VH-VL binders against q96il0. Designs and how they scored, part 246

Target 1, 167 residues: q96il0
Amino acid sequence: APERGAERRDTAPSGVSRFCPPRKSCHDWIGPPDKYSNLRPVHFYIPENESPLEQKLRKLRQETQEWNQQFWANQNLTFSKEKEEFIHSRLKTKGLGLRTESGQKATLNAEEMADFYKEFLSKNFQKHMYYNRDWYKRNFAITFFMGKVALERIWNKLKQKQKKRSN
Below, E stands for the ipSAE of ESMFold2; O stands for the ipSAE of OpenDDE; V2 stands for 0.75 times the mean of E and O plus 0.25 times the DockQ between their complexes.

## First folded at step 8 (VH-VL)

Design V9 (framework fv_ebrasodebart; at its last look DockQ between E and O 0.01; V2 from the best seeds 0.00; counts 0 for: pae O 6.8 > 2, placed apart)
Fold by OpenDDE, look of step 8:
Structure V9 (fold): chain C 167 residues (1-167), chain A 120 residues (1-120), chain B 108 residues (1-108)
Amino acid sequence: as target 1 above (167 residues)
Amino acid sequence: QIQLVQSGAEVKKPGASVKVSCKASGYTFDSYGISWVRQAPGQGLEWMGWISAFEGWTNYAQKLQGRVTMTTDTSTSTAYMELRSLRSDDTAVYYCARGEFYDSTYFDYWGQGTLVTVSS
Amino acid sequence: QAVLTQPPSVSVSPGQTASITCSGDALGDRYAYWYQQKPGQSPVLVMYYDSKRPSGIPERFSASNSGNTATLTISGTQAMDEADYYCQAWDTSSDHVVFGGGTKLTVL
C-alpha cells in the first residue's frame, strides 16, 4: 500500500488563537477540540520544583496525548475520506450527482450508510484493537506513575514535618 | 450572482514569494472548497491544490508540496494562495475556482485569473 | 500521477458534430468534468458528472463516459464553439485533481 504521505498538518493559520495558558497557572489547562482529532489537548503544568518522577509522569502523559491526537486525527481523516468515496461511488452507481439540482449535497439513506459503517468498522477492527491495547498499556503506566508520585509527595511531607519537630 | 474576484497581476523575482487573493461572493463560502489552478503561457491547466473553507483542510499537488500554502478567511469570504521560492517556470495565470471537496472536486465558477510573472 | 490524455486538436466544419475524447485510469471510478476555455478567458464548466450540463450551456453539448474514456460531443458545432477544451477528473491514487492536456477545437 503506497504510504499515503502524512498529510503535513498545515500549521493552523496564525489566527487560530492558540490558547496559551496563563504563565502563572498552577494547574493543567484544557484547550479547545483539535479540528482533526476532535480531542481537547491538555497543557500540562510544570512545577518549579518538579521531581524526576513527576517529570517522568508528565512526559508520559504528554506522549500519550500526542499519540492519541495523531491516531484520531488520522482515523477521522481516513473515515471522512472513505465515507465520501463510498457516497460518491454509490451515487454514481445510481446515476445521481453529488449535488441536487438545488445545489445541496446529495446524501445516501440510513440503510446505505449502515453498510458503509459496517464495512469501515470491519476493515479497521484490528487497528482499533491495537489502539485499545496500547491505550490500556499507556494508561496503566500513567496510573502507576501517578501512584509513585503520590507516595513520593507523602514521603516528602513526612520528612518536612520531622525536620520541623527536630528544630 | 456568484463571483470570484482575484487580486491583480504580480511581478516577482526568482526566490521571492507571491500571495494571491480570491474573494468569493454570491454563495455560502463555507459550503464549498476553493481550488487553485494555474496555466503557463500557451500551456494547459495545472491543478495546484484545494482548501476546504469550513474545515480548513488542504491538499496540495505533489509538485508544489512545501512551496504552496492555501488559506481561507471565512469572515471575509476570501481565499489566499501563497507560492514561495518562485521560479521562472512559475510564470502563469493563476485561477481560483469554486469546487466540491476531495474526490468530488469540480469547478463551476472561476476567478478572472491573476498573472504572476517571475523574471530576473 | 494519473494522466488524462486528450487529442491536441480537433477540426470540424460548421454544423457538423465534434467529438473530443479523454482517456485515463482516473475516469474508471470517478466522474468526468469538461471545461471550455476561450483565449484570454477563464475556463467555463460545460459538463459535470459525466453528462450533466450546467445552466446556460447549450443542449448541443453532451458528454458520456465509458470505461476509462470520457467523450465530449458538440452537435451542430458553431463558430462560437471554437475553444480549448479540458477534461478533468479526480485521481484516487494520488488524491489529486487531474486535467487533460487540452484539445483545441477549430471550426473550419
Scores: ipSAE 0.016, ipTM 0.594, lowest interface PAE 6.8, mean pLDDT 86
Fold by ESMFold2, look of step 8:
Structure V9 (fold): chain C 167 residues (1-167), chain A 120 residues (1-120), chain B 108 residues (1-108)
Amino acid sequence: as target 1 above (167 residues)
Amino acid sequence: QIQLVQSGAEVKKPGASVKVSCKASGYTFDSYGISWVRQAPGQGLEWMGWISAFEGWTNYAQKLQGRVTMTTDTSTSTAYMELRSLRSDDTAVYYCARGEFYDSTYFDYWGQGTLVTVSS
Amino acid sequence: QAVLTQPPSVSVSPGQTASITCSGDALGDRYAYWYQQKPGQSPVLVMYYDSKRPSGIPERFSASNSGNTATLTISGTQAMDEADYYCQAWDTSSDHVVFGGGTKLTVL
């Protein structure tokens, strides 16, 4: 069956005679950035009559999102940890304390911090290359299944036209 | 419901080839990949390679590169693994296992195994 | 090329908690997967994506992956849990699957 429009679950329904409670959105939607990964999660629509192929695509997209969020959350934590270690190491080398005279957290200037950013990027270059390879494999699969779902929907539309003519 | 049914046991001499079949049922064959995993008597699992439903997209274990060929026939939902130039240390149970469309994942359904014995 | 190292055996009493470790470089940035194999049978997936449990696997099975070490944990171990257990991961550098050597779980 062709997809039909639906309202989001937590949205109050409009009062019209054709609509049947409960209603749900027929679209994916994008949520706010995740606290740790800084990526916006997609909240996936699950249609009432989801085909096995549509379910496969949705699960693949969900699992890819989880993988991607985990990777970047881990990278952000590593970045923060190594940034603090670098600052502490450089302050120690300069003979400075971890806190200023006023008790405020000591820091480095922009040129000194640029050394950290360059070192972090070079240390993680191989890991990011492998991430990109995995990303391409996953996105190829997602694109392939998006095409299969699109063809399935076209075929079902033609089948419904044939069924109406034969009935 | 989902099943992988493999061909029967085989006995081969060194230097021969063997071709094991794996017929899939209960799912859309071209939406998943097939890995081949072998297990020598009393030993652990050894991954041999992976093939998608499309012939030509393969990933073979480096140890077996040049001796193994994996193919599929989507019209019969069947995967094949051929191992050439057999040696006595190729004696093992050969499993097919369903994986994701891409090769970096887990194996959720396994065939019953095919014993291949290589002896002179 | 990567190696996943498992203890060759683990023994527990019925009702006790069994822990099976799997260590290797591949686990640092890849999911761990776990398989149970009983004598004369094909392997069966028991844990995937580090800590997820497939439908039909008892809740007493759990798993984790921290650093380069994954751990399969079976609480309230039963005689039917006696089997060989294999960890598996994708080795990023070789672009190949790797299995651990296997752990024989004995329930006395």
Scores: ipSAE 0.392, ipTM 0.726, lowest interface PAE 3.1, mean pLDDT 84
ESMFold2 (binder alone), look of step 8: mean pLDDT 92; pTM 0.947

## First folded at step 9 (VH-VL)

Design A1 (framework fv_ebrasodebart)
Fold by OpenDDE, second read of step 10:
Structure A1 (fold): chain C 167 residues (1-167), chain A 120 residues (1-120), chain B 108 residues (1-108)
Amino acid sequence: as target 1 above (167 residues)
Amino acid sequence: QIQLVQSGAEVKKPGASVKVSCKASGYTFTDYYISWVRQAPGQGLEWMGWISAYEGYTNYAQKLQGRVTMTTDTSTSTAYMELRSLRSDDTAVYYCARDQSYKPKGHDYWGQGTLVTVSS
Amino acid sequence: QAVLTQPPSVSVSPGQTASITCSGDKLGDKFAYWYQQKPGQSPVLVMYEDSERPSGIPERFSASNSGNTATLTISGTQAMDEADYYCQAWRSSTAYVVFGGGTKLTVL
């Protein structure tokens, strides 16, 4: 049985931008735009005395960020690939090469490219709808946990003030 | 001087394949298209297809779809045309020709032709 | 059948003007190239689509386009001009090359 060579699915390397914030930072850091997703990654600060609720919020934010990074990285790769394929196909149909007489990369006109964009958006419409839905769900969850953490912090501050008044 | 030199005459049986070569010289091979044109005895010119030497794009005449393959070797500046499932009506002189730069519009230089005879 | 229509033969006396026509439904979109072919020889380009002559082609060769008809004109026709002449066009929609059926020019 001939071993079917596993098509190495070019999985977009999960290149989490290896931006390492300074070790002594007490704040969230924003990295440079990721080369695939074009999204700026956030490195979340971990407090020494992180509460379980704070940890849950941080994890949810991190998961949501990773989800966004993966989505857009894949979408951008797909877009770039399909765009290139479209251009090549159209040039081929016209009997045109990939280079102009001046040696520049051959391009399609704006009208032809408009057709590509329309088709691409139409094809990916459902995908974008689901993304938007899930984006809202995730962000609502994050906002909810942010509120809980805020309340917890207020409560803890009040308890500390009461203890200081009693001593 | 620009030259296209083709391989020698071929005699084939029906059902066989033939591969004709066309070596280009005197110009930048990758800047042009190569077309293949055949001419049956006493008949007119019939376009078979073109290939872009740089991109490797091909466009074949509808009549020959599935039977013809055009290729190029940029290292040797040589174009190849393979015709499969040969029939008696494929007996012709086969020409390679250089097309205009960047567009396969017209043929400014021609090979000397290769006679392919298909006989039982 | 050739998509481009040419007369099968044209006869002319030495010194006279020969005219070879090439007609096609969509020829107006593309200008025709012209080729000369002598017996036992490869075709030779004699006119570009813009009615320009390749190097080495005599000035007596000219071409014109009007509507769906291209015309090759040979002024002062000589015995050496006796050959088959083919028009050729390129279709932008399919990137196909199309030849006419050819015209045999006889110099009597």
Scores: ipSAE 0.031, ipTM 0.582, lowest interface PAE 3.8, mean pLDDT 87
Fold by ESMFold2-Fast, scan of step 9:
Structure A1 (fold): chain C 167 residues (1-167), chain A 120 residues (1-120), chain B 108 residues (1-108)
Amino acid sequence: as target 1 above (167 residues)
Amino acid sequence: QIQLVQSGAEVKKPGASVKVSCKASGYTFTDYYISWVRQAPGQGLEWMGWISAYEGYTNYAQKLQGRVTMTTDTSTSTAYMELRSLRSDDTAVYYCARDQSYKPKGHDYWGQGTLVTVSS
Amino acid sequence: QAVLTQPPSVSVSPGQTASITCSGDKLGDKFAYWYQQKPGQSPVLVMYEDSERPSGIPERFSASNSGNTATLTISGTQAMDEADYYCQAWRSSTAYVVFGGGTKLTVL
């Protein structure tokens, strides 16, 4: 799905909108995976008459997305660096060079890497538990505000219906 | 009672390093980031960076990248900020402040500040 | 990076309404925060998430954020409100915290 661009909104010279271009979306858009976090960003659609409550929900969703992206970017970076350090340390202990005869990076076999994976998971267990807690808390807050927005929309529709009947 | 208590004033020479501590109490330390903010005499607030108390990951202001290191000790609920290669323009009051990790509530509690004077 | 512009000073008479602005490109798409700092003291959070008041902050403090401008409004300004006020944009665990240059509020 294409990302929401910095496209100009079209208006007629008379001050009224003449048409909506066919390509413009009224929905959220999902972008390609981020290079560092490997997560797909969501670009949020902003309604013409966004309420203060809707704006707060959108800002909370954007902030949560940024938090999530950064957490996983940092985790992936940490994993990659520690993995490389482990491989270099073990190759040095064996008296082996860092490159193969073909010039490729030398690697350890699956049995040797098992120690690294166990250590990395154990070391990061508490960090991942706290991430899960924050993730649930953030999604609870978003769900709560989504409920408030839904109630607001219901009340506004009921008010409009009542006013039409009064006229 | 929520408190952030900072270490005492420091006087350093140019080129030296300083390490300021910030001891948290009265709340769950790992639920908050700790920001470091400095203020030169007569100047405004300047953000230096923050550290996640449970993750230990940091995000530093670009201007200070390579000179600042932030750490935490969860067993003592203490955050640390070390600034290296000190210059005269690093003379400032250094504050720590908490910011909730799961909700964007802002810096609701601040330490008392630590005056760091850099003079030759 | 992003720059937040505040007027350097604002003066009001006791009981009048003080308005302190904070301007930045697309600031209304971000959460704004406001801090009060009195001489020799640490900053105090007075408004968060655009328009929310922390416990203990008087009702006379209010704020808004739309377009490119966030505004802190102090109604019925009192002598005790005399201080430096700083805006902050977009609390994000991924990016940076930006403070405005500060506004000195004088109540005379």
Scores: ipSAE 0.522, ipTM 0.777, lowest interface PAE 1.9, mean pLDDT 83

Design A10 (framework fv_ebrasodebart)
Fold by ESMFold2-Fast, scan of step 9:
Structure A10 (fold): chain C 167 residues (1-167), chain A 120 residues (1-120), chain B 108 residues (1-108)
Amino acid sequence: as target 1 above (167 residues)
Amino acid sequence: QIQLVQSGAEVKKPGASVKVSCKASGYTFTDYYISWVRQAPGQGLEWMGWISAYEGYTNYAQKLQGRVTMTTDTSTSTAYMELRSLRSDDTAVYYCARDQPYKPKGHDYWGQGTLVTVSS
Amino acid sequence: QAVLTQPPSVSVSPGQTASITCSGDKLGDKFAYWYQQKPGQSPVLVMYEDSERPSGIPERFSASNSGNTATLTISGTQAMDEADYYCQAWRSSTAYVVFGGGTKLTVL
């Protein structure tokens, strides 16, 4: 990712959110919206006796969250950049400066901005369709692992009951 | 049978550009990402970036940002990697490899590699 | 770029168990992958999803990933296993991909 410190000689893998769930929490917790993606991160509860399969499910869910967060951070950045370029281009075409006579940033009216939104949505339609496809496939993979974890938990409970019954 | 077949070896002068191709067959091209990985003589593997096989988005290694462009042609199931402003330290074997984005399957199929030599 | 640390070389006798480590901060929170590369050949995936084997990879190959260290284990090592081995963390479907520096396995 562009925001990662790939140029740094030693870069720690994955950043940690400054916001953490209460230490005594036994459930997943939703943090504040990310500055760039505007999505709320989920902080996953890690059981003391997490099985290898449960660990794999958690890793998959965390990777999916990172993918989703990165996609929307990049999309928001692209939107902001193209919006500024559109405004500057239209102001130049109208023979206007980038600043008003009061020194404020010059802006376009709602009708002119509607042209930008239409072009942006049209240009990014295919990208958003592929995002939805990828999102569905990722959720299917997560559901598959959740099913495996559920079967493991059921099997372990059945084994525990058999052990208790044998006395 | 799944295959990734790359274009042939190239010799380039410093400052030139090179464009390597990777033709996929035996699977649904648009269901996978294509990663590009290079290996300088006697050195290890270095990830360069990936592209979604549908032309949706790319992610490039920061070291190569601004010099590399990855594209695909879905009609021919071919991925491309173009590296510009070549330097002598870009001499390497360049590999393409597919990655399944939805499951942690790794780079399960690799192209045969393309040797790019940069010399004056 | 973040680097995964591997020993540059490991030597074992035929029939013995080879152990190749890959170290990185909190590596056990990410999926690890292993690749085998013989001279003049493309890398071959030998382990994925920490501990899973692709079809066609012998059962003598196994792996683990916990804490800060992922380990590739080759039991009953054979001359044909002599190669460079690379670990990988993260996927191209997330932010980036990181490879270890590689380990040359020699069977003596």
Scores: ipSAE 0.523, ipTM 0.778, lowest interface PAE 1.8, mean pLDDT 83
Fold by OpenDDE, second read of step 10:
Structure A10 (fold): chain C 167 residues (1-167), chain A 120 residues (1-120), chain B 108 residues (1-108)
Amino acid sequence: as target 1 above (167 residues)
Amino acid sequence: QIQLVQSGAEVKKPGASVKVSCKASGYTFTDYYISWVRQAPGQGLEWMGWISAYEGYTNYAQKLQGRVTMTTDTSTSTAYMELRSLRSDDTAVYYCARDQPYKPKGHDYWGQGTLVTVSS
Amino acid sequence: QAVLTQPPSVSVSPGQTASITCSGDKLGDKFAYWYQQKPGQSPVLVMYEDSERPSGIPERFSASNSGNTATLTISGTQAMDEADYYCQAWRSSTAYVVFGGGTKLTVL
């Protein structure tokens, strides 16, 4: 039985851009755009005395970032694949090759490509709606926790000031 | 010099298949299309289809849809035409021809032809 | 039936001009190639779609296109020009190649 060569599912490598910020950085770092998602990854700073609330916020931000990276990486791959397939299919139907008479890559005109974009957007409309919904939910949650962390920090500063006045 | 060299004559029974080869030389094989054209005895030229050597795209004559398969081997610069379910009316000289660069328009070089005889 | 229509035969005397026509409904969109075929030989391209001659084709061969008709003209026809001539077109809508029925040129 001939071993069916395992179709290497080009799983988008979970290549979180291994941008390592300097070890001594006390700030969040923004990396270069990811090659798949085109999103700039953020490396979140971890304070030495991170509160449970701060940790929760950081984790939520990280999860949201990973979610965004994965979504757009997959979407961009799908888009690129479908676009190429569309072009090839259309050229084939016209009896045209992938190369022009000048040896350049054959392309479709703007009108034909407009049909592709319309179809692609229509096909992915629901997916984008869900993405937008979830994006808002996640960002509202993040904003809420940012507010809580801000209040906690204010409270801690006030307590420290009171303790310094009492001594 | 540009040359297309075809395989030798074939005798087949009805219902059999035949595969004709066409070895190309003297040019960049992948820059051109190969067309197949047949000619029955005392008849005119009949286009069968073309294949793009680079993309592997094929286009077959409607009359031959489902019975003909064209392939290329870029490593050997060889085109193949397989015709299945042979009939007596498939008796013809089969030609491979090089088309224009990047388009299957006209045939500037031809093979010597391969006689395929279908007899009971 | 051939989609391109050619006269089945044309006869000319040596030194005269031979004209072979090729007509088709959609030929106006695509110019015709012309092929010469001698008995027992492969077809040879004698004219490109733009009325250019391949290398080795005599200058006495010329082609023209008018509307839905392509014409191959052989000036000063010689005995060696006796052959079957085929016109050929390419259809952009289907990417099909179409041949004419062929014309037998006899030099008397």
Scores: ipSAE 0.052, ipTM 0.645, lowest interface PAE 2.6, mean pLDDT 89

Design A100 (framework fv_ebrasodebart)
Fold by ESMFold2-Fast, scan of step 9:
Parts: sequence; C-alpha cells; structure tokens
Structure A100 (fold): chain C 167 residues (1-167), chain A 120 residues (1-120), chain B 108 residues (1-108)
Amino acid sequence: as target 1 above (167 residues)
Amino acid sequence: QIQLVQSGAEVKKPGASVKVSCKASGYTFTDYYISWVRQAPGQGLEWMGWISAYEGYTNYAQKLQGRVTMTTDTSTSTAYMELRSLRSDDTAVYYCARDQSYLPKGHDYWGQGTLVTVSS
Amino acid sequence: QAVLTQPPSVSVSPGQTASITCSGDKLGDKWAYWYQQKPGQSPVLVMYEDSERPSGIPERFSASNSGNTATLTISGTQAMDEADYYCQAWRSSTAYVVFGGGTKLTVL
C-alpha cells in the first residue's frame, strides 16, 4: 500500500505520534506537531544491516524523543488546567459568570493574568531545572554513541579497504 | 552507600488500603524513577507503576489503574505507594526499585521488600 | 500490552553453559535487562542495556538482544548461579515496564 507523510491517527498524551514517512526514505523524517506537546516527532531511518551499536543509538534517540514528548505534554496539560482554575476562581471572587452574554469564555485582563504566570513560573522553576539537567545528560549520551558509531563506520571502511588490497 | 529502605510488614482486611514507604539514601533522589514491583507467593515479578522523583509524573499498570497512587517527598527522599480496595490476591511482597530518569539503565538497587498480607 | 515469554525451567550441569531466552514482538527494538533472584531475597540486576554487565557481576554472564529474542548466557555455570531469572523490557512510549514470567535455573 502507498504511504503518506501525513498523520495516520490522533496522538494520545501518553503515546507517540503515528505518521508515515515518504516511501523509500533514506533519511530521518520530521512529522507534524504533536497535539499535546507541540513538538515535531522524528522518524528514524533504519539501515538494512544495522549494527548492534547503531541499534543502541537509535533506541536511545527514540527514547529521548518519547521522554521529551511526555514531559511537554504533561507541562502543557498542567498549565492549561491551572490557568482555567485560576480564571474561574478570580471570576467567582469578582461575582462574574464563566461566560459572556455572547457565549464566549470570560477572561481576565493582562494585569490579573500576570499573577498567574508569575506563580506558575515560580512553582515550576525547580522542575524545569531538573528537565534541563536530564536533557543535557541525554544529549551527552547521544553524542557519545554517535561518536562510537562514527568510529565503527571508519573501522569497517578500513577493514574493507585492507581486504580489497590483500588480493 | 546507596540504600532503599522500606516500611515494615502489614496485615490488612479486604477492602482496606495500605501505604508502603521507600526511603532512599546515598544518591541524588531526583535523578531516578522509582518503580514498584510486587511478587505474590510463589509467583513472578509484576510491575505496578513508576514515578519520576523530580516531576512527579506517574504511570501505572492498567490492571491497577484507579486503585494505586504513587507519590514522593523530595525533602525526605521518600517514595510512597498506596493500594486501595485490597483483595486477598493482593497478598504479595512489594518492592521499590530505582532506575535512572535520563537513561534506561535498569533497576540497579532494590528495597528489601514489604510483605502485605490481606486476610479476613 | 507487550508480553515477554521465558521457558519456565532450564537445567544445566556444573561447568556447562546455560542459555535462557526471552521472546517478544520486536524485543530487539527495546532495551533488555536481566535479574537474578534467590529464595527470600530481592532481585539483583545482572545485565542491562541488552549486553552490559554491572560492576560485581562475574564475566561468565553475557547477553544479547536481536529481532524478537533476548538471551542470557552463563558460561561455566556454578552452583551459586542457581536462581530464578527474569527478563525485563523498557517501554518509554507508554511509560511501562514488562517482566518475563521467569525461568528457574537448576544446576545439577
């Protein structure tokens, strides 16, 4: 069956995006933004004769992507939920309804929303510091494995060149 | 000295709840996920869920969804697992185990286990 | 969702090579781990990241993971290796862990 570069089904907060790269892709493919994390997933190219080391690098990159997707999906959901709760609480305090006469959601002005943003950022400062720490550690590990794969490929090319010259 | 020390054995009646603690020491608590794994007498290992120590993100086994809650207290480096609506088939040794949050290194340190007996 | 299948029991003579398999759909695309558990004790990690050995684990322990099958190999098996062995896979996309059913290794 013909393949498309489009999303095949809706993404779930806990799941990975479902999409299909163009047929006969020989490189990594970038998909549409995830509905929950707003990050674009990468579909990794798998070589025909993937080495164990190349497989480990691919697994690490795939897992790092999934971890990143889950973190931001959770952050976005938490932000949206707390923002809605804050707005509802402030509107109740002012004696206002949750909807305007036109049926639109009632909102707070910029000055009132500034309180929420300041509180949210303060509450999540430590969590973001830990995220950055893990992000750097994961990228360091990926870089290290990329170096190992590069050395393996160089060694294999040297072995092939030596074999051809032995004739 | 890396250690995970769990709370003592519990005996509960059906329908009750149990809360097991796991106190970590000797490492940076927030660098690790804490998994909870149980083992019924004579049976294999059953994963219950895990919690990220720094973000509080949890994921639970489908069979236990709605009955289990995992939490952490970073100020005391302690993880908690609460199981509600206990049944006799919840009788098991409950283990906590750590796994790195940034790399999937596996569960390299385990608590000593907590026997939870559910009987009438 | 994933299921990992292990043989319930494996028997080997002292000094011989023991092989314990763990099978699951596309298991080679996941990280495989192995745990040893002796009666009345907590599990001990013996292999991680498919083929890596933790400090303190004897060199006679090795492992591989390819296609649908992960294998734990114990060369020159000793009486002290008699235990239950469990494989594990990590599924970060669903944030869950799967254990195999376990294999009782008997050294006769």
Scores: ipSAE 0.440, ipTM 0.743, lowest interface PAE 2.6, mean pLDDT 84

Design A101 (framework fv_ebrasodebart)
Fold by ESMFold2-Fast, scan of step 9:
Structure A101 (fold): chain C 167 residues (1-167), chain A 120 residues (1-120), chain B 108 residues (1-108)
Amino acid sequence: as target 1 above (167 residues)
Amino acid sequence: QIQLVQSGAEVKKPGASVKVSCKASGYTFTDYYISWVRQAPGQGLEWMGWISAYEGYTNYAQKLQGRVTMTTDTSTSTAYMELRSLRSDDTAVYYCARDQSYLPKGHDYWGQGTLVTVSS
Amino acid sequence: QAVLTQPPSVSVSPGQTASITCSGDKLGDKLAYWYQQKPGQSPVLVMYEDSERPSGIPERFSASNSGNTATLTISGTQAMDEADYYCQAWRSSTAYVVFGGGTKLTVL
């Protein structure tokens, strides 16, 4: 039987991946990389005596993870589609087919592919900048709440010491 | 005083576009996202999307993807929402509201609302 | 798509405690928010981050969120509390915000 507070859930977007942490775990668990975002989901352990502040921190971490996974899943999908389109366009310009005589996928050399990467990064510069700003803001919020949780734990330890001394 | 002041009511024909403005004052505009929420007559609240005032990053509701565009002008502290290919069921009061992208505090201030009527 | 279910109406007598529920799968894993809307007016945030009360909102308002249900509680309900109430949660996995269908609170 699982320990109380052990979580089993699918943290990936609709059916993309799922992971069940070990039932006896008292720690967060890291799942396999998502096929679309290539990020590892974290399944958060819920302590039996989780404080309201600890609950808020966990919820913020979960929300940030879901936001991050969705962003990168969409970005990777867009990259793959545009890369395929670019290769097809360049091969057509050269008068070449999509397959070699051997049936293997026709490829472009490193210099030609560098053109694609440069265009993609330039085109998506604003989007990536906005992502980075939001990522920093989200991590600032998480760090702030981690500090509050740390202070709460110190306070609780001081209260426990006082109670032990009275016994 | 923190205020969000929206543009006036609009009457549009099906197929037209509407652009609603939301002018913010009394706070640092760039510290908040602006959400757009609509409410059809006698119905509940429907979230349309949000825009980061500083970065200009947008997230739209899937139902409206391809029909809605949100923008901001940081020099005038104004957010805009444009909805294209209007249909009769787009008739609603459209609200702007502020929220934080990284520390969700809820929509603590709302514009007065803009009635958009789509009729033939 | 994500759905938050509220009872369409709740009726209480003045001075009674009103409880408005908001149900959704794993809602207790998300932060919940509550809005009050009176006829012809914009919504007003009355509770945020599950249980926090904005400045200016009476102490009669409180809220909780656990499991699948978030609850807005109004103690000693007054006539002025009569309004439509909407819950809201973040759905980061779909990059959108969802509102409950709304509950009309009648104080009679």
Scores: ipSAE 0.389, ipTM 0.681, lowest interface PAE 2.2, mean pLDDT 82

